# VHH binders against q9zpq3, part 25

Target 1, 317 residues: q9zpq3
Amino acid sequence: MVTLIVATTADPASINPAAALLAMPGWTAGPILPPDIKSFSNKQTRVIQHDRSIVKEDDLDLRWEEATGEVVDEVIFLSRHTAVSNRPALTVHPIGVLHLKDGESPPQGGKPGWAALPSTRIGPWFRLLKKMAEAHGLVPEFEITLEATHHGPITNKPTMFLEIGSTEEYWKRQDAAQVMALLMWEGLGLGGSEEVGKWKSETGKRKVLLGIGGGHYAPRHMDIALKDDIWVGHLLSGYSLPMEDPTQTKTTPGENYIGGNWRQSIKAAFEATKASFPGGEILAHLDHKSFKGWQKKAITEFLAEESINVGKPNDFT
Key: E = the ipSAE of ESMFold2; O = the ipSAE of ESMFold2 at other seeds; V2 = 0.75 times the mean of E and O plus 0.25 times the DockQ between their complexes.

## First folded at step 10 (VHH; framework vhh_surovatamig_d1)

Design f1 (at its last look DockQ between E and O 0.88; V2 from the best seeds 0.00; counts 0 for: pae E 2.6 > 2)
Fold by ESMFold2, look of step 10:
Structure f1 (fold): chain B 317 residues (1-317), chain A 123 residues (1-123)
Amino acid sequence: as target 1 above (317 residues)
Amino acid sequence: EVQLVESGGGLVQPGGSLRLSCAASGFTFDSYEMSWVRQAPGKGLEWVAVIYSGGSETDYVDSVKGRFTISRDNAKKSLYLQMNSLRAEDTAVYYCARISEDYDTGYYGMDVRGQGTLVTVSS
């Protein structure tokens, strides 16, 4: 019943959107959580601020519940986006560390082979953010995009990250921070309007995108996510689909076996997506250009074996 | 442009110590998580340690925990790795990397730019 918004005080791309949101009507001081985490309340929304690295603070949803008795329904993280290109961006993404095998240590939080429950708001809020950014003159300067599933922290409830990138100049941009605050204000219905992106039915056919392949910014999957009323689950870039090239490794028992953690990645992402969208119709959408023929064949066969339906662009009506 | 220049490698005996340095330029050093990665002969990159942008939080791969200490000096735009109790399996070229969120490139989003510094542990 509570939406938990998490900001870190040392990150201007995190604390500035939080401050802009807190400047809007209806906020009151909430409890201080152990060890010294400030909180604020407005209706069913809670904002917490902490001074540690965002990926180091696991289980904030459970810790909120333990400290307050309030059940958390979802977690939204506010963070900076960093990119090798340094291009300005406003982004939305699910989290997980799908490329690692059991026993490996992830450098940026999470746990090996894990995918968080994706927030149901990812698709709807991506579309709303794009519209708001355009209306407020941030486009084309800022690219408005999804990101593929990556990093932690560990969460137990539906989760997404909202980010401003990609350099200190842009992390500090107050107009971008205000657009992110407006996104949260409108998206959560805090001004009294209908909220955006809540999953309202656990039955019937509702189409949910499971992205497979492509680069970090999911260009082929964004074509699908821009369609009206399409929900977005996990987005697995090539990084999350480690596949061993059979021409550069010795064949193992079992004809045409393709090694690597890609099967476990798809399965974990599918199950997490399914759990966030009860009754939803999950359709795997492949970025065909990102795969060699042997990779596409292996993935397609695995999806069929697991009874995961494949969706062509027109199947996302 | 982003530059990372590693130094401080050399030949040491097992049980010895070395301190690696990385000089950074061309980006807002304070704002990035920084990492050391290594590559043993004939193998891929292996993550060794990370230090978060605030400078007080660190993590290590299990094989070096308790022996290696990562640190940073944001004023000097420098990253360090103090390596104690060195073992033969620590022999590798060590690279400084900044971490970026677009994980497609490199190893776990680690942006390796320098030539590295060779650490050889042998008697």
Scores: ipSAE 0.523, ipTM 0.807, lowest interface PAE 2.6, mean pLDDT 89
Fold by ESMFold2 at other seeds, look of step 10:
Structure f1 (fold): chain B 317 residues (1-317), chain A 123 residues (1-123)
Amino acid sequence: as target 1 above (317 residues)
Amino acid sequence: EVQLVESGGGLVQPGGSLRLSCAASGFTFDSYEMSWVRQAPGKGLEWVAVIYSGGSETDYVDSVKGRFTISRDNAKKSLYLQMNSLRAEDTAVYYCARISEDYDTGYYGMDVRGQGTLVTVSS
């Protein structure tokens, strides 16, 4: 069972954290994956370096198993963060392409209507990253934040992205790269301490956040994710919840539905979250200020129909 | 300030060709994935093609595969769309977009900010 860390050689926000991690003790050269992907090993951790766009490299977990015989337990991608605001950030997020329906082509990888298994480490590593970034003087210059679920590639095992953003000046920052490497070093227990964020066989009574609504940086959900012992699954921003305004569409009398892909998005995200957290108590947290009344009513009724529990902030304890 | 300036549109008969250009400024062009996005009359935005920052990887919406070619020249900070075998349904305003992961803005992170260039395919 191995942890696969994926770096892109042309991306300084990816290769620099990987290089900083590989400079720590215990690494040996591993096999070359087809076609020419270098790898490195330390305990149960494997780092691979490739030169293609990360969102187009599907199934790296299965391809590792095919090439080596080792079963992949989880995948961690190292990448740049890009944003229109250009604000510096260190981010953690799950992946998926929930806004598209079957037959639509995803321009940034993945597949339509799909949510990857979220890494169980998202919540715990977000909190650890924030602590480390503060201790290393990166805050407040860098915002430390979650991102809502988005883009590919396609994976088959629990997955998360770790990112440095949001411009070339900050992608190249070696102090940020070092903090990301330290996060992985400590989080995976490579220095001998207990690893962080592994979901253990004793799974009862633990709350798992499923975020519903809000913006890309999940501000209302992030407040919950900062609480001790809260696990984080998928975070569905408004863009992952396409809802057709019933006053703007032609509808047949007697049809009690709100169009758009939002039901399928919630169901896919819930099912993937449930699969990553067996025995966990999944609570859907609604960013209530991001919804109009008709949206909140529709979502709340759907959650009840699907037996998905709603959590208020105080229920996350 | 980030600027994207589209050009090359016009009126063309079905089966004809056009080449669109986009001049980019105000950001590190080489580091960003770029896209062409179009808006047909009375319809929403639709992505058409994407080219990744290295310039060798591309993707297209199914309706234009084999007919359109996206390309970039990083030295000139320019993005191009060669459109061949044009059809009436390709009639739209075409926009150049910088891609970001911040899906709150633009069309799922495709930052459409120029005036666009009108392509009209009509007999």
Scores: ipSAE 0.574, ipTM 0.829, lowest interface PAE 2.3, mean pLDDT 90
ESMFold2 (binder alone), look of step 10: mean pLDDT 81; pTM 0.815

Design f2 (at its last look DockQ between E and O 0.89; V2 from the best seeds 0.00; counts 0 for: pae E 2.3 > 2)
Fold by ESMFold2, look of step 10:
Structure f2 (fold): chain B 317 residues (1-317), chain A 123 residues (1-123)
Amino acid sequence: as target 1 above (317 residues)
Amino acid sequence: EVQLVESGGGLVQPGGSLRLSCAASGFTFDSYEMSWVRQAPGKGLEWVAVIYSGGSETDYVDSVKGRFTISRDNAKKSLYLQMNSLRAEDTAVYYCARISEDWDTGYYGMDVRGQGTLVTVSS
């Protein structure tokens, strides 16, 4: 069973961390995949380098299995981070396109109403990345942050993105690339240490964060994710929770029904999180400040209806 | 300062064609995915087409597939949209956008900076 690390040759925030990782001991040439994608192997890890865009990476896990016969456990994409603010950042996030209804087309891959299986490593590697970035003098220049669930490609196995942002100057930073390579080296146990972030429901803390609300960088949920041994699933920002304001919609019978795709978004994110963390205790953590009263009430009632437990900060200990 | 300047809109009959242009400046154009988005009267933004930074990969909303072609010239820092077989439903202000992963902004992080260019399809 293997871990796929995916790098895009045209993206310095992707290829440079991959190259730094491949410069470490233990790599050997792997198979060449259609059309002419080179790969490298070290223990359970496979690095692939290709020039595909995000739209070309649909079902990469299944395509690897078809081409090689090796079963894929997880996929890690290395990518650039872009932001309107242009703030320097190192980021970790799950993927999905949760807000769209059937028939709507996502512009950056994925499919409507879908959440990928989140990598179990998101929480633990976010914390490890923060420690490594501090140790290498990247803080406070780089912000070390999670991102809320967004975009594709379509995957079938646990997935996360690791990113360097947010402009070309920072995408090319060799010290940031080295920190990402060290994160992967230590996180996957390639130097002989115990790997970080494999799910172990029977021997440790089982609490899994499901973030509800807030902005793209999930500030209130990050307080939870920084706690020792907390696992992180999906993080639903406001853009993943479209809720129709009942005072602005046409009059309908009952008026207590709140439209929009927010119920389906929460349910898809919860089920994907549950699937990645068998036996885990999933706790929905609400960013209360991001919701109006009617939204908070509706979400709280829906979570109760679905038997999804709500966690306050102290419940994550 | 990031700038995006759209041009090429106008009045056209159903079945007609237009070619939109977008001049970009103030950022590393060839490193960004670029998109055309549109806003019909009284409605929100919707994406129309995306072209990835390498220029060989594109995607379109279903309603324009086969009729619209997005392209880019990285040396000229320019984005284009060739629109053929225009329909009344294509009437909108068209904007070019730099794509950002920070999806708090606009429609899927579409970073719209310009005034747009109006396309009116009417007999």
Scores: ipSAE 0.562, ipTM 0.821, lowest interface PAE 2.3, mean pLDDT 89
Fold by ESMFold2 at other seeds, look of step 10:
Structure f2 (fold): chain B 317 residues (1-317), chain A 123 residues (1-123)
Amino acid sequence: as target 1 above (317 residues)
Amino acid sequence: EVQLVESGGGLVQPGGSLRLSCAASGFTFDSYEMSWVRQAPGKGLEWVAVIYSGGSETDYVDSVKGRFTISRDNAKKSLYLQMNSLRAEDTAVYYCARISEDWDTGYYGMDVRGQGTLVTVSS
């Protein structure tokens, strides 16, 4: 079983952390994958470098397996982060395109209504990254944050993105690249220490955050993710929960229907989270301030209908 | 200050062609994926096409595949949309957008800033 780390050669926020990691001990050149993707091996970790946009490169996990015979356990993408605010950030996030209905075209990769298996490392590596960034003097200049679930590519194994943002000046920052490389080095146990963030279904705390609502940087869910030993699955911002306002359309009295793709979004994110955390206790944490009363009622009733447990902050300790 | 200025719209008969342009300023144009979105009369925004920062990778909404071509000139900080075989349903205001990972803003990360350019396809 191998961990596949994916870097894009034209993206300094991607290739520079990869280069910093490859400068550490133990790397051997690996096979060249079609069409001309370079690879490198260290223990159970594989780094690939390609020159295409990451969101366009579907099924890299399956393509590695086909080319090499090695089964991929997880995929980690290294990428730049862009934001309208231009604020410097180091981020971690799961992927999916939950707002699109079947038949709609996905402008940023993935497939409609789909959530990838979230990497089990999202929570633990977010906390480790925050500590490393602080220790290396990147805080408060860089914000260390999760992002809500968004975009592709399509993957078949547990997946996360690690990003440096949010402008060219910061994408190129070598100290940030070094911290991301140290995160991967320590997190994957390449230096001989125990790896961080592997799911252990039989021991320890087994509570898994499923974030419902809030903005892109998940501020209310971040409080949960910072708690010791909490696991993080999908984080559904408001944009992943399209709900049609019943007061904007005429409805029959007694009709109990709120339109939009929000049910399918929650279900897909829950099932993907559950699949990544066998035996885990999935707790849906609601960002109540992001919902109107009718939205909260509909979501709460749907969660009960689907037997998805709601978690208050105290339930995560 | 980020600016996106669309031009090239107009009235055209079905089957005709138009080329839209977008002049960009105030950001590192080469580093961003760029998109066209449109708004038909009385409708919401609809994504049309995306071009990735390297300039060779593109994607389109199914209804325009084979008819529209998105392109960019990074040296001129310009985005283009060549529209061929135009149909009445292509009538819309067309907007240039840069793509941001902060999906709170714009249309699922498509940051629309300009006034747009009107394309009218009519017999």
Scores: ipSAE 0.564, ipTM 0.822, lowest interface PAE 2.2, mean pLDDT 90
ESMFold2 (binder alone), look of step 10: mean pLDDT 80; pTM 0.804

Design f3 (at its last look DockQ between E and O 0.86; V2 from the best seeds 0.00; counts 0 for: pae E 2.3 > 2)
Fold by ESMFold2, look of step 10:
Structure f3 (fold): chain B 317 residues (1-317), chain A 123 residues (1-123)
Amino acid sequence: as target 1 above (317 residues)
Amino acid sequence: EVQLVESGGGLVQPGGSLRLSCAASGFTFSSYEMSWVRQAPGKGLEWVAVIYSGGSETDYVDSVKGRFTISRDNAKKSLYLQMNSLRAEDTAVYYCARISEDYDSGYYGFDVRGQGTLVTVSS
C-alpha cells in the first residue's frame, strides 16, 4: 500500500516542497503515468509531478493503481493557498464540496454534496507543522492553520492538502518549502523514525473532531486541534452549511422545516470522518457564535436525531 | 489595490454577439484562476465560465456551453468573454472574478470587485 504525494510543476508552492523532499536520501525514478506524469519512489511513498490544474485531476489514486498495480492508502496534495487577505500561511485541510447541490458544476473540482475521506494525519501533522515552523523561524510571519473542508479533486482514499500561501512572494519561499518537506519526511517516517498520524491500533484517547460552523480558518476548532492526541476529521464552515431562513422562505414543507443542504452536508462529512477513523469517538464541536438561535437549534436537534455526539472543549481532554 | 474593471456590455437582439473585457491590476494576474460571474435582475450570482491559470483549461455552466468562450491574455492582464447566440435569459450584469480558495472571501471564492457590465438581450 502506498502514500501518493501530488505536486504540480507550474506552482512554486507545490513543486518547491516536492523538490526539497526529493533532494533527501532514498529516491529513485518511478514509472511515467499517462499521459506524461513523472513519478519517484522512496519506501512506501510515491511522488508524482504534473502540469495540470491540481483540483481537476480526479481519481489519481485509482489511476495510480491501474497504471502500477500498487494499492494507494492515502493521497497528499501540495498546493498554493490563495487568500484575499494576502496573509502568509502554512495550511492543512481535508477536501469536499458541500455547498453545492446535485447537478451544479463545481468550478474548483470535486463533486457536489461530496466529502472525501479525510486523512487521519490532518490533526497530528497540523501540530507537527506548527512545531517545525516555530523551530525554523517562520512564526509569527506565517500563520500555521487548518482550513475548513473545501474543493476537489475527487479522490477515493484518505486525502489532505498541504499549502503555502498566500501570494507569489510567499509561494516561492524556500524556507517554507523546506519545512513542508521536513514535515513529510518525518511524518511519513522516511528517515527511519516512527511515522506520525497513522490510524492503527488502540491508543490512549481516540477522539475525533468534527467541526461544525465557523469561518474558513476554523479558529474555534483549531483550539481543540492543538490539544494532544486529538484527531481531526472534516471541518464544516458556515459556507458548507447552507440553511434557508424560515422567515424568508415562501415554501415551508412541514411545520418547522428548515431548507437548504445543511443536513446532507453534516451527514456526508460525518460518514466520511467515521470511515477514516474506524472505532473512533467522533465528537461534533460547534462554533456556537457563528449561528443564529434558529440555526443552532436545528443543527443540535439534527445531530441528536442522527446520534452524533456533541463535544464540549473539555470532552476533548 | 486589487482592481477588476469590466466593459463591453450593451443592448443586443436575441442571436447576437458581444465580447466582454476585464482589465485587472494590483495582483499577479497570471497566477490566478479567473471567472465570469453574472447576476440576472432580482437573482443571485451565477458563475458562467472559469479559465485556469495556465490558460489551457476552461469550464462553463451548461446553459452557455458552446455559445460562450472565455479567454485570457496574461501579458495584457486581461480576461475576455466572447458571447454568441445570445438569449433573453443571458440578460444580467456580468462581473469579472478572481478565484480564491479562501471561500469566506467573495461568493464561495469568487472575488467580485468591479461594478460589472450590463448585458441586455431583448427584441
Scores: ipSAE 0.556, ipTM 0.818, lowest interface PAE 2.3, mean pLDDT 89
Fold by ESMFold2 at other seeds, look of step 10:
Structure f3 (fold): chain B 317 residues (1-317), chain A 123 residues (1-123)
Amino acid sequence: as target 1 above (317 residues)
Amino acid sequence: EVQLVESGGGLVQPGGSLRLSCAASGFTFSSYEMSWVRQAPGKGLEWVAVIYSGGSETDYVDSVKGRFTISRDNAKKSLYLQMNSLRAEDTAVYYCARISEDYDSGYYGFDVRGQGTLVTVSS
């Protein structure tokens, strides 16, 4: 199993955690990927550093395979987090571009209507990160949170982003970078301990959260993700669920349906989550406060039609 | 306080050129992806061009590729849009936007704050 960690040299929230990880024991120089991307190897882990925009570098998993002959099994991106609030944060999230339809240009990378395979490590590493951040005195200064599914680049293997935010002062915080490096070190078992977040479909708890609704930081889904042993797939904020208000449009005779690409978004996220968690029990958790009655009714009916199980908080046991 | 101030709009004949400017303040300009977003009469917002924080990578909506060039000067905290071969369909109010991961706000993370600058392309 090969884990590809991607850092960008121009982003302190990316290169500093990578440098902190590379300062730990066991790294050796790896091949140079086209055009001039340096790499490093430690056990099953490969780190690459490039100088372009992280959301523009598509298919790095396949490009690694083409350059080395080695199959990548998962991808972890190190990046900055930006937020209008400018609040400090350490975040974990899956990627995808679910608000765009075919033919629309994706200004933040990815491809329209696509959800990447979510990393199985999202839930377990979110919980580990929270513990580590607390132990290293970063809480309450940094909020430790998930983010809803968003942006690219395009990947073909299970993927997640690890981010430090949300301003220049915090992007370059070395203590935050060291905690992210420790997360990767311990989470990948590079120091000899058991790795964290490897999917085990036949043992342990196999409930997988599919978040539906809510804001970007998934506050209601966070309550579920903080439970012991819960796995996390895609998290669809309201922006990934475009729904056309029927009071503004509904003139076609014989139609009783809610327009927008919200159905396709749910289906794409569900299928990607299912593919990352073979044998897992996927439970859709709705942030009911984020929906008007007509929206909740439509979503609930669609989930039933698709045989996607709904989970209440207590069903995640 | 984050501020984005657009200028350079005006009336131009089809086939003409204009250069838009955006003065940025209140944030670390060089660390953000920046964009031009436009709103044609009676239409919603449409992103036009994106320039990534390093300044060498750009992306464009298909309708403007080859005609528009986005650029930035990080030292002057300024964003530009060179618009060539203008068409009537380019008529819109053009806004400078900072790109944010918080997609809840604005137009899917395009943080529009200014009054915009009107570009009118007509004979």
Scores: ipSAE 0.626, ipTM 0.850, lowest interface PAE 1.9, mean pLDDT 91
ESMFold2 (binder alone), look of step 10: mean pLDDT 81; pTM 0.817

Design f4 (at its last look DockQ between E and O 0.83; V2 from the best seeds 0.00; counts 0 for: pae O 2.1 > 2)
Fold by ESMFold2 at other seeds, look of step 10:
Structure f4 (fold): chain B 317 residues (1-317), chain A 123 residues (1-123)
Amino acid sequence: as target 1 above (317 residues)
Amino acid sequence: EVQLVESGGGLVQPGGSLRLSCAASGFTFSSYEMSWVRQAPGKGLEWVAVIYSGGSETDYVDSVKGRFTISRDNAKKSLYLQMNSLRAEDTAVYYCARITEDYDSGYYGMDVRGQGTLVTVSS
């Protein structure tokens, strides 16, 4: 059970949280991986310091296993968040590139039509991060939020990104870096307390959020994710659900005639979520305001065809 | 305020070359991955090339590999696209974009701000 934490040495939003974590007790030097990637070990946790673009470094989990013989159970990336708004944020999100068809080249890594296994920790660590940020005086200055599923790299094990945004001033904030380090310290149980966010199908609530629609920061799905004990899988924004308007491009509308990559996107996200949450009850939560009537009809009919349950807010209890 | 100003387009014969430039301001240029996107007449946007913030890592859409070279000068806050062996299919308005992780901000995270620069390849 090895957890890889990946930091980019040139990114202050990445290396500063990693350095804050490494300043805590129990770290020893690990192997140096090609090409000169430093690593550090503490119990089940391995920190890798990497100097290339994180979204281009595919299969780090498999490359760790090849170099060390240790099996990787999950990957956590530390990164900067960039946004048009420049608003300060601390974010958590799964990865995938669902809007592209096979054969297209993704500019931010991953592969077309693919969703990584989502980390089971996304929901629980999002809630823990919010509490820690409040306790350390970062709220309301920083917004604490999920992001919809996007970009790479390609991974083979459960994956999430932890980010500090959204400008250089905030990427460099040491108090934010310290909160991210405390999140990882407590969340992984490195100080001796019980870890947070491991999937245990025999205990607790087993409701898993699959977000359908909405914008990048998932505002309606955030309402669900803030509820106690709700697990979070993939979050598909409108950009991950390309749907061709039947009044503009097709003459005979229907499920077979509504084009675009939206069916494949939903299926890939659902299957990856299901694989990360064995025995879980996956509930698709629709952001209804983000859909026209014909879109919502098509999506709900497809979900029924695939036996994917729809959850209203009160079903997440 | 973020500004991206494209220049260097024009009319060229097939097989010719052009160098596009993009002047950036209003953000920490060296911290962002940068991209070129294009729009052919009557078509949607198409991603062309990306260069990562360190300046040595790049990627391209298959149709331009070996013909186009993206580059950047972080000191001058400038992005470039050297286009060689131009073909009729390259005719488009070319836009400079910064890449953000907020995919609502533009074409799948590619934040297009300028008016673009027209490249016409015609025999």
Scores: ipSAE 0.582, ipTM 0.825, lowest interface PAE 2.1, mean pLDDT 89
Fold by ESMFold2, look of step 10:
Structure f4 (fold): chain B 317 residues (1-317), chain A 123 residues (1-123)
Amino acid sequence: as target 1 above (317 residues)
Amino acid sequence: EVQLVESGGGLVQPGGSLRLSCAASGFTFSSYEMSWVRQAPGKGLEWVAVIYSGGSETDYVDSVKGRFTISRDNAKKSLYLQMNSLRAEDTAVYYCARITEDYDSGYYGMDVRGQGTLVTVSS
């Protein structure tokens, strides 16, 4: 039962939070994994550091198990966040490459049409991060936000990314790195307190957000994720829902066929979310303003066909 | 101000070779994954190749694998695309792009800024 934290040595937004965490009590050196990946251990947590692209280093969970015999339960990646806006940000997000079809080559890792198992900690740690960032004077300078599901690497266990953005000046910010380290310290219970964000119920008493539509920073879904006790699964932005305009596609009369990869995207994200939250009540929340009428109709009908419940903001309580 | 300036395009015969260059400024070049994208006349953008920030890892669209090589020189803040065995379907304006998390840019986070460089493959 291992939590695997992955850092990369060339990225200050990755290695600095890892170093800040490793400076806290209880760490011991672990094995060196091929091809020279250093590791460190503290209770259930393992930190590894490698020098390759974070999105291309696949299957680190299975590789840890092969090398050590320990089963990995979840993976947490530490990375920089980049944005054209250059706005400072601290972010949390699930991973997947749902916008690509079989046969397409993903430039940002992962594999076409795939959604990783989302970490159950995404919602709770997003809220904890926001409180910690406020307490340490990082707000409003840093925006604290979720990101929609995107990029790799390939993983086989519940996964999330924790990121500092969005330029070199901010990637290097030690106060941000310390807040990320504190998030991991408290969130994993390494100091002795109860951990945060572990899925504890098989009865389905808790609601899980599946975000449908909107932009990369999920503004409509953020309103839901900030509510107390809401769990967060996958967040599908418009780019993960490619839909072909029916006015440019000749369809068989009487059929409501809308082409594009959007059905497969929703199904993959739903199934991965369901697998991470056994017994959970998954509610699809639509960012209505991001859809044309024909898109919204098609999505709503598909959700009904798949028995995926739609949730309005009031349904998340 | 972020700038990406492409050069090296031209007219070339099928089977020929061409080397494109991209000069970058206004950002920490070595920290970004860099990409080439192309646009055939009247078409949308098509991703061609990516090189990761360390410079040793690359990926390509299937149609150019074995023919094109992406490379970078972090000291010169430059990105390159060596194009061999060119075909008529490679005709396009080629753009240099940095990769960001802003997938809302309309092509999956590939930040295109320059005017591009035209490559024409014709007998």
Scores: ipSAE 0.603, ipTM 0.835, lowest interface PAE 2.0, mean pLDDT 90
ESMFold2 (binder alone), look of step 10: mean pLDDT 82; pTM 0.826

